# Ledger of designs, part 215: VH-VL binders against q9h9l3

Target 1, 176 residues: q9h9l3
Amino acid sequence: PRKMVAIDCEMVGTGPKGHVSSLARCSIVNYNGDVLYDEYILPPCHIVDYRTRWSGIRKQHMVNATPFKIARGQILKILTGKIVVGHAIHNDFKALQYFHPKSLTRDTSHIPPLNRKADCPENATMSLKHLTKKLLNRDIQVGKSGHSSVEDAQATMELYKLVEVEWEEHLARNPP

## First folded at step 10 (VH-VL)

Design Q44 (framework fv_amlenetug)
Fold by ESMFold2-Fast, scan of step 10:
Structure Q44 (fold): chain C 176 residues (1-176), chain A 120 residues (1-120), chain B 108 residues (1-108)
Amino acid sequence: as target 1 above (176 residues)
Amino acid sequence: EVQLLESGGGLVQTGGSLRLSCAASGFTFSNYAMTWVRQAPGKGLEWVSSISYSGEYTDYADSVKGRFTISRDNSQNTLYLQMNSLRAEDTAVYYCAKIRYYGSGSFDYWGQGTLVTVSS
Amino acid sequence: EIVLTQSPGTLSLSPGERATLSCRASQSVSDNYLAWYQQKPGQAPRLLIYGASTRATGIPDRFSGSGSGTDFTLTISRLEPEDFAVYYCQQYYSSPLTFGQGTKVEIK
């Protein structure tokens, strides 16, 4: 069987007016929620906007941060050949400048059975925070640090596990 | 073989200045954040200052803010700590240490340390 | 700042015994950003554990780390003569980076 991991990234604003999203933290957890990777990442471009309310990133996190090129190499070695679970995961892959095969990608923002369990419209894009509260009775994205990518990756894996059997069967019958 | 060699320690009077150097070899210095950690005689470890791989970002312990300046020269593979307005409580062995990536903020290699003694 | 308090201050044990060292944080050290170091007299510290439970390269498997939040533990399953040293925990979750005061493991 293929190994499964969950990923969540935090981005900061670079480029004109801080409108470009650049990777500034990445967390990867295994099936049981154990952390495989969690690093602050220093973008190659000057940071214009830390987006701290969302990212939890502050200037002090950049001091010990891993350079983007090194972090990207480390992350890709973990993701390659595995089933990767995320929430609105295309944003994470874009920040990593990486393409992951669709057949090995699971996006909890686009799994109709999850919305159904949460009593939400099947084709709606629901936030990770809402699904986690509704289905796991857990509040995430609270506290002093803003959003924790470790917390988000762990929640994402737990959400996927609720529908794993049903969804893997669906994908086997309806390949991406 | 990763090697960090501190130098520049010695005896200095209260209010004086001193510059410590740390010569790095055996790894790509320009790719790693670096730190200074000190240890007063018979006491525990105290983090002093850290600097990003590029030198753009720095951080300091409150006890040294405004008095100490961390810097680096990536072309010479050297880390520096400029210490001004020295106080008796700055007396310590000063260690240069390398950040590890994966577990960033922990220190995988340390120099031998250089003793700074501040007296009045 | 996060204050780390280590206990006990001193452990007097014999080779072959199990050592259990505690590190308590004044605030939650989220995401297990905690490391353990060993220091022998006249030597620089040596990294043992990072991420609360991951052994650093070359560290024997008799060393293990555990815990989360505010309570962390370093365990040495069977003390060897070279393990008698001072041990420090360190958090790297928030600035300023802080160390515990140390636990001395000494020969009984």
Scores: ipSAE 0.608, ipTM 0.850, lowest interface PAE 1.5, mean pLDDT 92

Design Q45 (framework fv_amlenetug)
Fold by ESMFold2-Fast, scan of step 10:
Structure Q45 (fold): chain C 176 residues (1-176), chain A 120 residues (1-120), chain B 108 residues (1-108)
Amino acid sequence: as target 1 above (176 residues)
Amino acid sequence: EVQLLESGGGLVQTGGSLRLSCAASGFTFSNYAMTWVRQAPGKGLEWVSSISYSGEYTDYADSVKGRFTISRDNSQNTLYLQMNSLRAEDTAVYYCAKDRYYGSGSFDYWGQGTLVTVSS
Amino acid sequence: EIVLTQSPGTLSLSPGERATLSCRASQSVSDNYLAWYQQKPGQAPRLLIYGASTRATGIPDRFSGSGSGTDFTLTISRLEPEDFAVYYCQQYYSSPLTFGQGTKVEIK
């Protein structure tokens, strides 16, 4: 059977006016929430905006960060052939410059039964923080230190497990 | 086999300068961040300074900021610490330490250390 | 800065006994970015544990790390003669990087 992992990435702003999102941290956890990967990642381009309120990334984290090309190789070895769970996961794959098969991708921002359980409109895009509070009664992304990608990846896996049976059955009936 | 060999320590007067070197071998030096950690006689470990794999980013303990400069020469596999305006409280064994890829800021290999003694 | 406080300062034990060393942080160390080092007299520190609980390469399984947030523990299940040393915890979550003051494990 195919193994399942959850991923969450933090991005910093590079390029003109800091408008390009570049990978600066990636966390991957297994089905039980154990950390398989967690590294600060040094973008190949100059960082214009750390976006610290959201990313939790500061200049200090770049000192010992893993270069992008090396980190990408490590991450892709973990993701290849597995079911990958994420929240708004297209942003993570874009930052990784990576294509993951749609049939093996699970995006908790686009799972109608998950929104239904949270008393939200089925086709709305709800934040990870909102879904986690409503469904798991857990506060994430609190304080002014920025987000923990480990915490976010763990919450994302737990959210998916709430609808896993129903959603896998749906995907079997309606292949992507 | 990873090896780190420090040199350049010695006796120096207060206000003086000294440059430490760390010769690295057994790994691809240019792919790892490097750090200096010191230990005063009979005391614990104190982080001094770190430098990114490329040399682009550096960080310093507040006690040495403005006086010490960390640098590296990736073509020679050598890490440096330029110490200026030395004070008696800078007296310590200075260790060169190699960072790990996983867990930024943890150190998997250390050199033997070089003693710096600052006196009046 | 995150201040790490280690206790006890000195632990006097005999070979074969279990050693339990505490490291407490003044602020939460997120993502378990905490390491443990062993230092013997006249020698450089040696990495034992990183990520709060992952043993470094070549470290015997009698060494184990645990804890999260602000409270971390290093356990040596059955002390060997070579384990009598000073042990330091270190956080690498935020700059400045900080070490605890050390716990000396000495022979009774």
Scores: ipSAE 0.005, ipTM 0.511, lowest interface PAE 13.7, mean pLDDT 88

Design Q46 (framework fv_amlenetug)
Fold by OpenDDE, second read of step 11:
Structure Q46 (fold): chain C 176 residues (1-176), chain A 120 residues (1-120), chain B 108 residues (1-108)
Amino acid sequence: as target 1 above (176 residues)
Amino acid sequence: EVQLLESGGGLVQTGGSLRLSCAASGFTFSNYAMTWVRQAPGKGLEWVSSISYSGEYTDYADSVKGRFTISRDNSQNTLYLQMNSLRAEDTAVYYCAKVRYYASGSFDYWGQGTLVTVSS
Amino acid sequence: EIVLTQSPGTLSLSPGERATLSCRASQSVSDNYLAWYQQKPGQAPRLLIYGASTRATGIPDRFSGSGSGTDFTLTISRLEPEDFAVYYCQQYYSSPLTFGQGTKVEIK
């Protein structure tokens, strides 16, 4: 079996009116929740909106931040060949300007058995916060400091583990 | 081998100015954030200032805000610290340090420091 | 700012003994953005640990870091003669970056 990692990214707004989502932090954890990667990342374009309320990113974090090009290389090296678990992970990959193979991608925002376990509609898109509370009895993304991508990545991995066996079997029978 | 060499330290009177330089070699200077950390005689370490790899972002300790300016010339692989309105409490060995990629904000390489003495 | 308080101020030990150094933060250092440095007299600091528990390149395995939240620990499993020095913790979770006041490990 392939090694599995979970990823979560925080984005800031760049471009006109800050509508472009640019990677500003990325966290990757292994199957056990150990942090493999966690860096503030400096976008190549000027930041217009830090989106601090959600991202937790402040200007001070960008002073020692890793340049995007370097960070991207480091992240891709970690992800290559692995099963990558994330929540609404298409946003993370978009921010990374990277496309991971669909067969090796697991998006916890689109796993019907996970929603079913949480007493949610199977085809609904539920938030990571909600699923984590319902299934893990844990509060994440609490407070005014914004999100912790490490915490979110760990929660994502733990959620997936709840349905891993069933979902992997499903995927084996129904490859994307 | 990574090398950082500070220069520009010396004796200066209160209210005076001094410009420190840090010559970097052994790594791609323009890819890394840099920092200044100082240490008063017989005292601990104090962060002074940091600058992003491109120089676009800077940060300062409250104790030096408005008086010190960090800058860099990536074409010359050199970090600078312009110190104005110097005070006695600014007396210290000033280290330039390289910021790590992983766990940004920790410093994996340090120069040997340059002594700045501010006298009344 | 996050104030880091190290204890003890001085730790007197013999070679071969275990050293345990504490670093307490005034508020939570999220995501374990905590580093440890070693400084010998007349020398620049040397990075030992980053991310609270990751050894820097070239650092012997007798050095280990642990902790989370507000409580962090540097452990030297078996002191070598060259390990007698001053040790500083540093947080880089938020600005301003701050150091502890240091712990001196001296020979008994």
Scores: ipSAE 0.040, ipTM 0.702, lowest interface PAE 3.3, mean pLDDT 93
Fold by ESMFold2-Fast, scan of step 10:
Structure Q46 (fold): chain C 176 residues (1-176), chain A 120 residues (1-120), chain B 108 residues (1-108)
Amino acid sequence: as target 1 above (176 residues)
Amino acid sequence: EVQLLESGGGLVQTGGSLRLSCAASGFTFSNYAMTWVRQAPGKGLEWVSSISYSGEYTDYADSVKGRFTISRDNSQNTLYLQMNSLRAEDTAVYYCAKVRYYASGSFDYWGQGTLVTVSS
Amino acid sequence: EIVLTQSPGTLSLSPGERATLSCRASQSVSDNYLAWYQQKPGQAPRLLIYGASTRATGIPDRFSGSGSGTDFTLTISRLEPEDFAVYYCQQYYSSPLTFGQGTKVEIK
């Protein structure tokens, strides 16, 4: 528990027709939900689509944003050697252009016991919003002004805690 | 280590123009967003304008929009504030400040300020 | 815009006493995007606290920040002579960035 963090990233659209997902915000919380990192990040490429309804990112957030190369270094220093929890976390690692060891990665979108507790099909990829409502009785990502990556990272850590003992035992017997 | 030095302040008549400069040293200027904050004599702090590390994104207080322009020259490690159509209420000490990482939008280093006095 | 109101306007205390300064926001400052600054006469402001409760580098542990949402506090546990100054809160959650009007901590 001491070496575990949860991450959630927000992406904006860059490249042709805004189809490339580029990192624009990252939040990291510790086991207790305290914020270790929360920065708006300016992509190296021109932003074509802010995807504000989902990302919560607007042009004003880019003014004080940290350059991607600098933010990436800061984030990787926090993640390295720790168990990293996320939801559909492969998207976050892709946006960070980072490889995190599979043995230290926990993806709450691919933990069958968690879906089972939520009365959902074990092999389905359920949204963070749905699992949080079902298991924590909490509404996140409310409204149409975008998601809070701090809120999402905190919810993700709390969801993992519900299955931590069971899932860590499973991973010890069935190493990835 | 980190130093910010403002210059260009002085006495100017209402309707006039003035350009402030802020010379930065002791850090990689091109990696940080920068800000101008002013303080009228005997009054509190008022945010004026901010600029992204690349210069691509800028923001302004409503009181200065259309009159002031923030810009930067990363090759010279210098931040600028072009002030046009100056008013008496623009009289203030103008501080140059560097954005803090891990709390972007707060300011960890400030210059000593340069006084701008606008008179009729 | 988010308006920050500081109270009291002036706080008269003696060295060794505890100072408690309030900063209230007209609407929620989410994600604890609130900073505190100290300013002495003729000097530039100095960052004390960011993220509502994190001390900036080199700031003595007698300074602490607390609060969330709309109600924030800066506490100086035991005033030293060098702590008599004006203190400003600042939110960096939404544009335009705004400061409180300041609280002057003066010697009694």
Scores: ipSAE 0.787, ipTM 0.906, lowest interface PAE 0.9, mean pLDDT 93

Design Q47 (framework fv_amlenetug)
Fold by ESMFold2-Fast, scan of step 10:
Structure Q47 (fold): chain C 176 residues (1-176), chain A 120 residues (1-120), chain B 108 residues (1-108)
Amino acid sequence: as target 1 above (176 residues)
Amino acid sequence: EVQLLESGGGLVQTGGSLRLSCAASGFTFSNYAMTWVRQAPGKGLEWVSSISYSGEYTDYADSVKGRFTISRDNSQNTLYLQMNSLRAEDTAVYYCAKVRYYSSGSFDYWGQGTLVTVSS
Amino acid sequence: EIVLTQSPGTLSLSPGERATLSCRASQSVSDNYLAWYQQKPGQAPRLLIYGASTRATGIPDRFSGSGSGTDFTLTISRLEPEDFAVYYCQQYYSSPLTFGQGTKVEIK
């Protein structure tokens, strides 16, 4: 069938008071968790706030970073025509300034069977860290030095695989 | 084809200055980060300095901070390394290298190198 | 800074033999941000592997990279005459960027 990938992006603060979220790193993994893409990305606007505690991004990472317009093209080429899995994925698509068809999008923050397996309310929005601990017995996003988007993308794919058969059947009967 | 050509190397006295140039062709220079890596005679590779595609961000090895300045001219497709207060231990072949996309710090194309000899 | 230690310093082998080169990091190189280069006398380095295990364009499949964390390996499955050279590992996970001291693969 159609190929599947998982994505996770890191954003930095640009614009007034650093309130605009701009793409600064993107990781994409395949179904088996192998890395297809992992780049630091230089936003077109001045970085006001690196948000390092969460993003893991520091000024040093900008030196060898890929320009936003180039990175966007590379990323979209990988995503186009594939089933894309992410967690709160609308934030990643917004940072990419990209529209991905809802029929090919899987958001692990909004999959009721996944919450059910984690003993959480089906309609609640649970964090990636919480679901990964509950269902995979694995700690991610540990420490204060920032998140690894590779680790997050890999965890997201593994979470989706737990409900893949059930959720794909549901979507086939109830297209978005 | 991608080509990087270094120039400006030579013999210089301790405490002197020298400016290296790297002329790039065969790719869109302004879209890539660039780096300088050196190699002392008979020794291994040592990273010296890197610069972002726009020139806004730079980084340096501790041994050269305050003495070397990396810069670029995207309109002329040229990378520069201004070397001041040169020391005997700066003697090396200096390579210009292009940062590879999809790796954020590996180098896919290198110039032939230019020899800098610092003596008193 | 992350120090990379390569071993052995010199490998003396014959064509057709397998070469196994080690690169050990003083700290974890996260996200597999490790590259391997080949350098022949009088020439600039040539990128072989990036991301610890991904071959660069045009690199023969007899070259393979493996490992993670602090322990990385470059393997040449069946040495050809043109493979006798010096090999360097390089981490690009943290600043400053660092290279190993090199392993020389020479004809026995």
Scores: ipSAE 0.737, ipTM 0.891, lowest interface PAE 1.0, mean pLDDT 92

Design Q48 (framework fv_amlenetug)
Fold by ESMFold2-Fast, scan of step 10:
Structure Q48 (fold): chain C 176 residues (1-176), chain A 120 residues (1-120), chain B 108 residues (1-108)
Amino acid sequence: as target 1 above (176 residues)
Amino acid sequence: EVQLLESGGGLVQTGGSLRLSCAASGFTFSNYAMTWVRQAPGKGLEWVSSISYSGEYTDYADSVKGRFTISRDNSQNTLYLQMNSLRAEDTAVYYCAKVRYYDSGSFDYWGQGTLVTVSS
Amino acid sequence: EIVLTQSPGTLSLSPGERATLSCRASQSVSDNYLAWYQQKPGQAPRLLIYGASTRATGIPDRFSGSGSGTDFTLTISRLEPEDFAVYYCQQYYSSPLTFGQGTKVEIK
């Protein structure tokens, strides 16, 4: 059996009008939910919009943040060769400027059995918050302080574990 | 080996100014955030100020805002703390500390400290 | 600002005994952004634990951290002579960065 991790990233706005999404925090947890990585990351471009309501990132967090190039190297060393679980994970990989093999990627926003367990349409894209409340009876992303990427990564791993056996069997019979 | 060497401490009158320096070696200084933490004689630790790896972002404790300025020279591997309008309560050992590589604010290496004594 | 309160203020123990040190936060320290430091007289602090439970490089495994939210604990399973020192907790979840007032572990 191959090692599995879950990831969640937070992005801030850079570029014209803050329209470019740049990596500003990344959290990675193992199968049991233990934190393997959690760092604030300073984008190479000037931050024009912290998007604090969602990202939880403020100017104070940039003071001790790790440079993007260095953080990226550290993160990729953790992800390489592992099954990586995320929610709408394409956005995280894009922010990391990284390609992870589809065969080793698990996106909890695109797993039909998970939606079915939550009494949602199998082909709908449901939010992490909604699935976590329905299936784990837990409220995440609460309040105005922004999201915790550690909390989100942990919830994502727990959600995947609910369908792991049936989904891995499905993938073995129907490779991506 | 990682080494941080503070200098510039001494006796100064209330209302005076003093500049502390911290010479860094044994690591790529320009890749790390740096911080100043102080400790009054017989008391606990108090965070004073931090600066990003680039020098673009700074933060200060409320007790020193407007009086102290943190800065760095990445070409010289040196961290500075300019202290103005000094008060008796600023009397402390001032430590230079390096932010841990995989961390947003824990400090993995500390200098020996430099004593600042403010008297009237 | 998050205020950290350490208890007890002083622990009087003998070598070989277990030390349990508490750190309580006035608000939740999310993501376990909590560190522990050891300081001996005349020396700079030394990082022991970060992320509430991860030992720093070179720290003996008799040191362990636990807890989440507002309640955190540092445990020293079997005190060695070199462990008698002052211990500080520190949160790095929100600015300003704050330290607890310290717990002194002294020889009984």
Scores: ipSAE 0.016, ipTM 0.626, lowest interface PAE 7.6, mean pLDDT 90

Design Q49 (framework fv_amlenetug)
Fold by ESMFold2-Fast, scan of step 10:
Structure Q49 (fold): chain C 176 residues (1-176), chain A 120 residues (1-120), chain B 108 residues (1-108)
Amino acid sequence: as target 1 above (176 residues)
Amino acid sequence: EVQLLESGGGLVQTGGSLRLSCAASGFTFSSYAMTWVRQAPGKGLEWVSSISYSGEYTDYADSVKGRFTISRDNSQNTLYLQMNSLRAEDTAVYYCAKVRYYGSGSFDYWGQGTLVTVSS
Amino acid sequence: EIVLTQSPGTLSLSPGERATLSCRASQSVSDNYLAWYQQKPGQAPRLLIYGASTRATGIPDRFSGSGSGTDFTLTISRLEPEDFAVYYCQQYYSSPLTFGQGTKVEIK
């Protein structure tokens, strides 16, 4: 079987006016949607803005959170050598300060066949919420208490599975 | 070998104060969150307080908020619990414990405990 | 506060038998943030399971955890003499962190 995982990260605001996005939670699931990793992560810089409406992160989550350096090491051990699926995954890799090979990266925000199945323009960047509703008939990111990175990672894996055969064949013929 | 050694327990009168210490060895103390858990005689476990690896973030059980203060000295590998305005119901064995990373909020190593007895 | 209720309070079994211990939460423990501990008289607790189903380092495979949401189970497939102890569940999903009241597994 293919070694494939899906990832979703939550970021908080650090630095001047909270404009820097720092990793504060990461969830990784396997091909079947089972959780391999899900931890709150304590940024090395002071948190200015928890962005709770989107991140779901509050001050109490930071008490037992894994320090960034340790979390990064744990996460990279899981990702290395695997096909990694994500939605707008550039943001996750940036927050992790990590470069994953493009040949092993699958971004569900930039897969033309997936947009086509959703009756959306092939080159548009559609939200995870929209694609999940349209293609899986499920509502995610409901309410104002923040997103579940576990739920988002699971939805992302299921979306990729809808186009996996077609997209892997495309990538074999058109290497990135 | 990871080792946690609590000290500072003893008999104290209601309304009094006591400071517990936990000396840590065998791991990089400054990299891990730490916690205090207590157990009243013949009763179950009760979480008391936790502190982040840096000491910047702390959390407390409602029963001890405003009376107990958790702190740490990373240069000395020592965790502290300052207990003020002690009540009879604070009588318990107090354990310090190390937070496990990956499963953060669970506790992978515990000390032997130190008994605090509060009486009038 | 999430209240954890363990059942039964006491479980009397013989070595070689299967032990099934329940932990019920007053509200959903999302993301499986639940741990199990073993405590013997006069000793500190020992972590057995975290993440509802992941065994801690050095824990024998006869110990397994399962469940999600509000209902969690610790199973000891074949009791050994050293397994007779008190077992506690703990949630770390919501502050304050809480423990169940414990289940005592005692020899018949």
Scores: ipSAE 0.634, ipTM 0.855, lowest interface PAE 1.5, mean pLDDT 92

Design Q5 (framework fv_amlenetug)
Fold by ESMFold2-Fast, scan of step 10:
Structure Q5 (fold): chain C 176 residues (1-176), chain A 120 residues (1-120), chain B 108 residues (1-108)
Amino acid sequence: as target 1 above (176 residues)
Amino acid sequence: EVQLLESGGGLVQTGGSLRLSCAASGFTFSNYAMTWVRQAPGKGLEWVSSISYSGEYTDYADSVKGRFTISRDNSQNTLYLQMNSLRAEDTAVYYCAKVRYYGSGSFDYWGQGTLVTVSS
Amino acid sequence: EIVLTQSPGTLSLSPGERATLSCRASQSVSDNYLAWYQQKPGQAPRLLIYGASTRATGIPDRFSGSGSGTDFTLTISRLEPEDFAVYYCQQYSSSPLTFGQGTKVEIK
């Protein structure tokens, strides 16, 4: 009965030599893959490295982008009280400067049954691209234009749905 | 109550210059990206230029690039459009509009517009 | 540049009738970043719909938006006298931001 959403964030490099990862886009989808949130986000610090090859972010996206403080408030309003699914989701929460309850967090990079279905070592951290290809027979993150956080969030939700019943039963027996 | 009030329009000769202003009230101006949209007499809407909340990032329609400069003064809650090398085709009502967040790139509030007439 | 083409150019209807307005994009509009505006003579535009289907604050439920990719629709289920106006679609998925040429909804 608790609502479930999937999230994916894109980060750009800020700070000295662009080594700090700052939030620059966030996408949130519902259980059926419908988009609930998708905004470009302007970091408070000067962008040194757009990391466009991976992020898909370019200078043009910053013009109408939502300021970080406003975006964070909007995003947290959506996430609070829900089961949140992501891939390597700790990176997204770090970029949001947000702590989501572990009991309501699902990380598709750390679900042993999911790796097992993909013929991968159960405790390995597999990329979203690899798991999506193996289990959904779909290519994501194609080309040199960067990732689509909407596409990534949708793929992440579909991957979780493959193991949802099994994993929720496991968590009920082994609460985090 | 959100209000946007444009000023600075008028009659100018080809090759001349004008500076438009948009006075904002009823919201935290410094938190929102702003835009200028124009409408030639009897024609549709045409996006002209946008500026980020901080003023650091700007974008322009190709037709005005190199001639128009968008800027803002967050301490005075005012948006500006400096128009140089004006052409007859720049004749239009110029609207100031506020960018909506949670649907960024759409415009939730508009001023009443200021008419710019460029003649030779 | 994404070119938006609206059809019909003019729609002549009576109060109480349904209005269906189309907006077609020359390229796919990503992430449903499409908005609809209403403009009455001598007035500034008013935002009706953003995100292709989300009603803006204060907009009556007789207005609805639908569509994705290249084909978008604005529907007014039962025209009221105040609904006779010009309607514009706008994409915000890529720079430059572009508007359609407008559809005029007029009294028959």
Scores: ipSAE 0.627, ipTM 0.856, lowest interface PAE 1.5, mean pLDDT 92

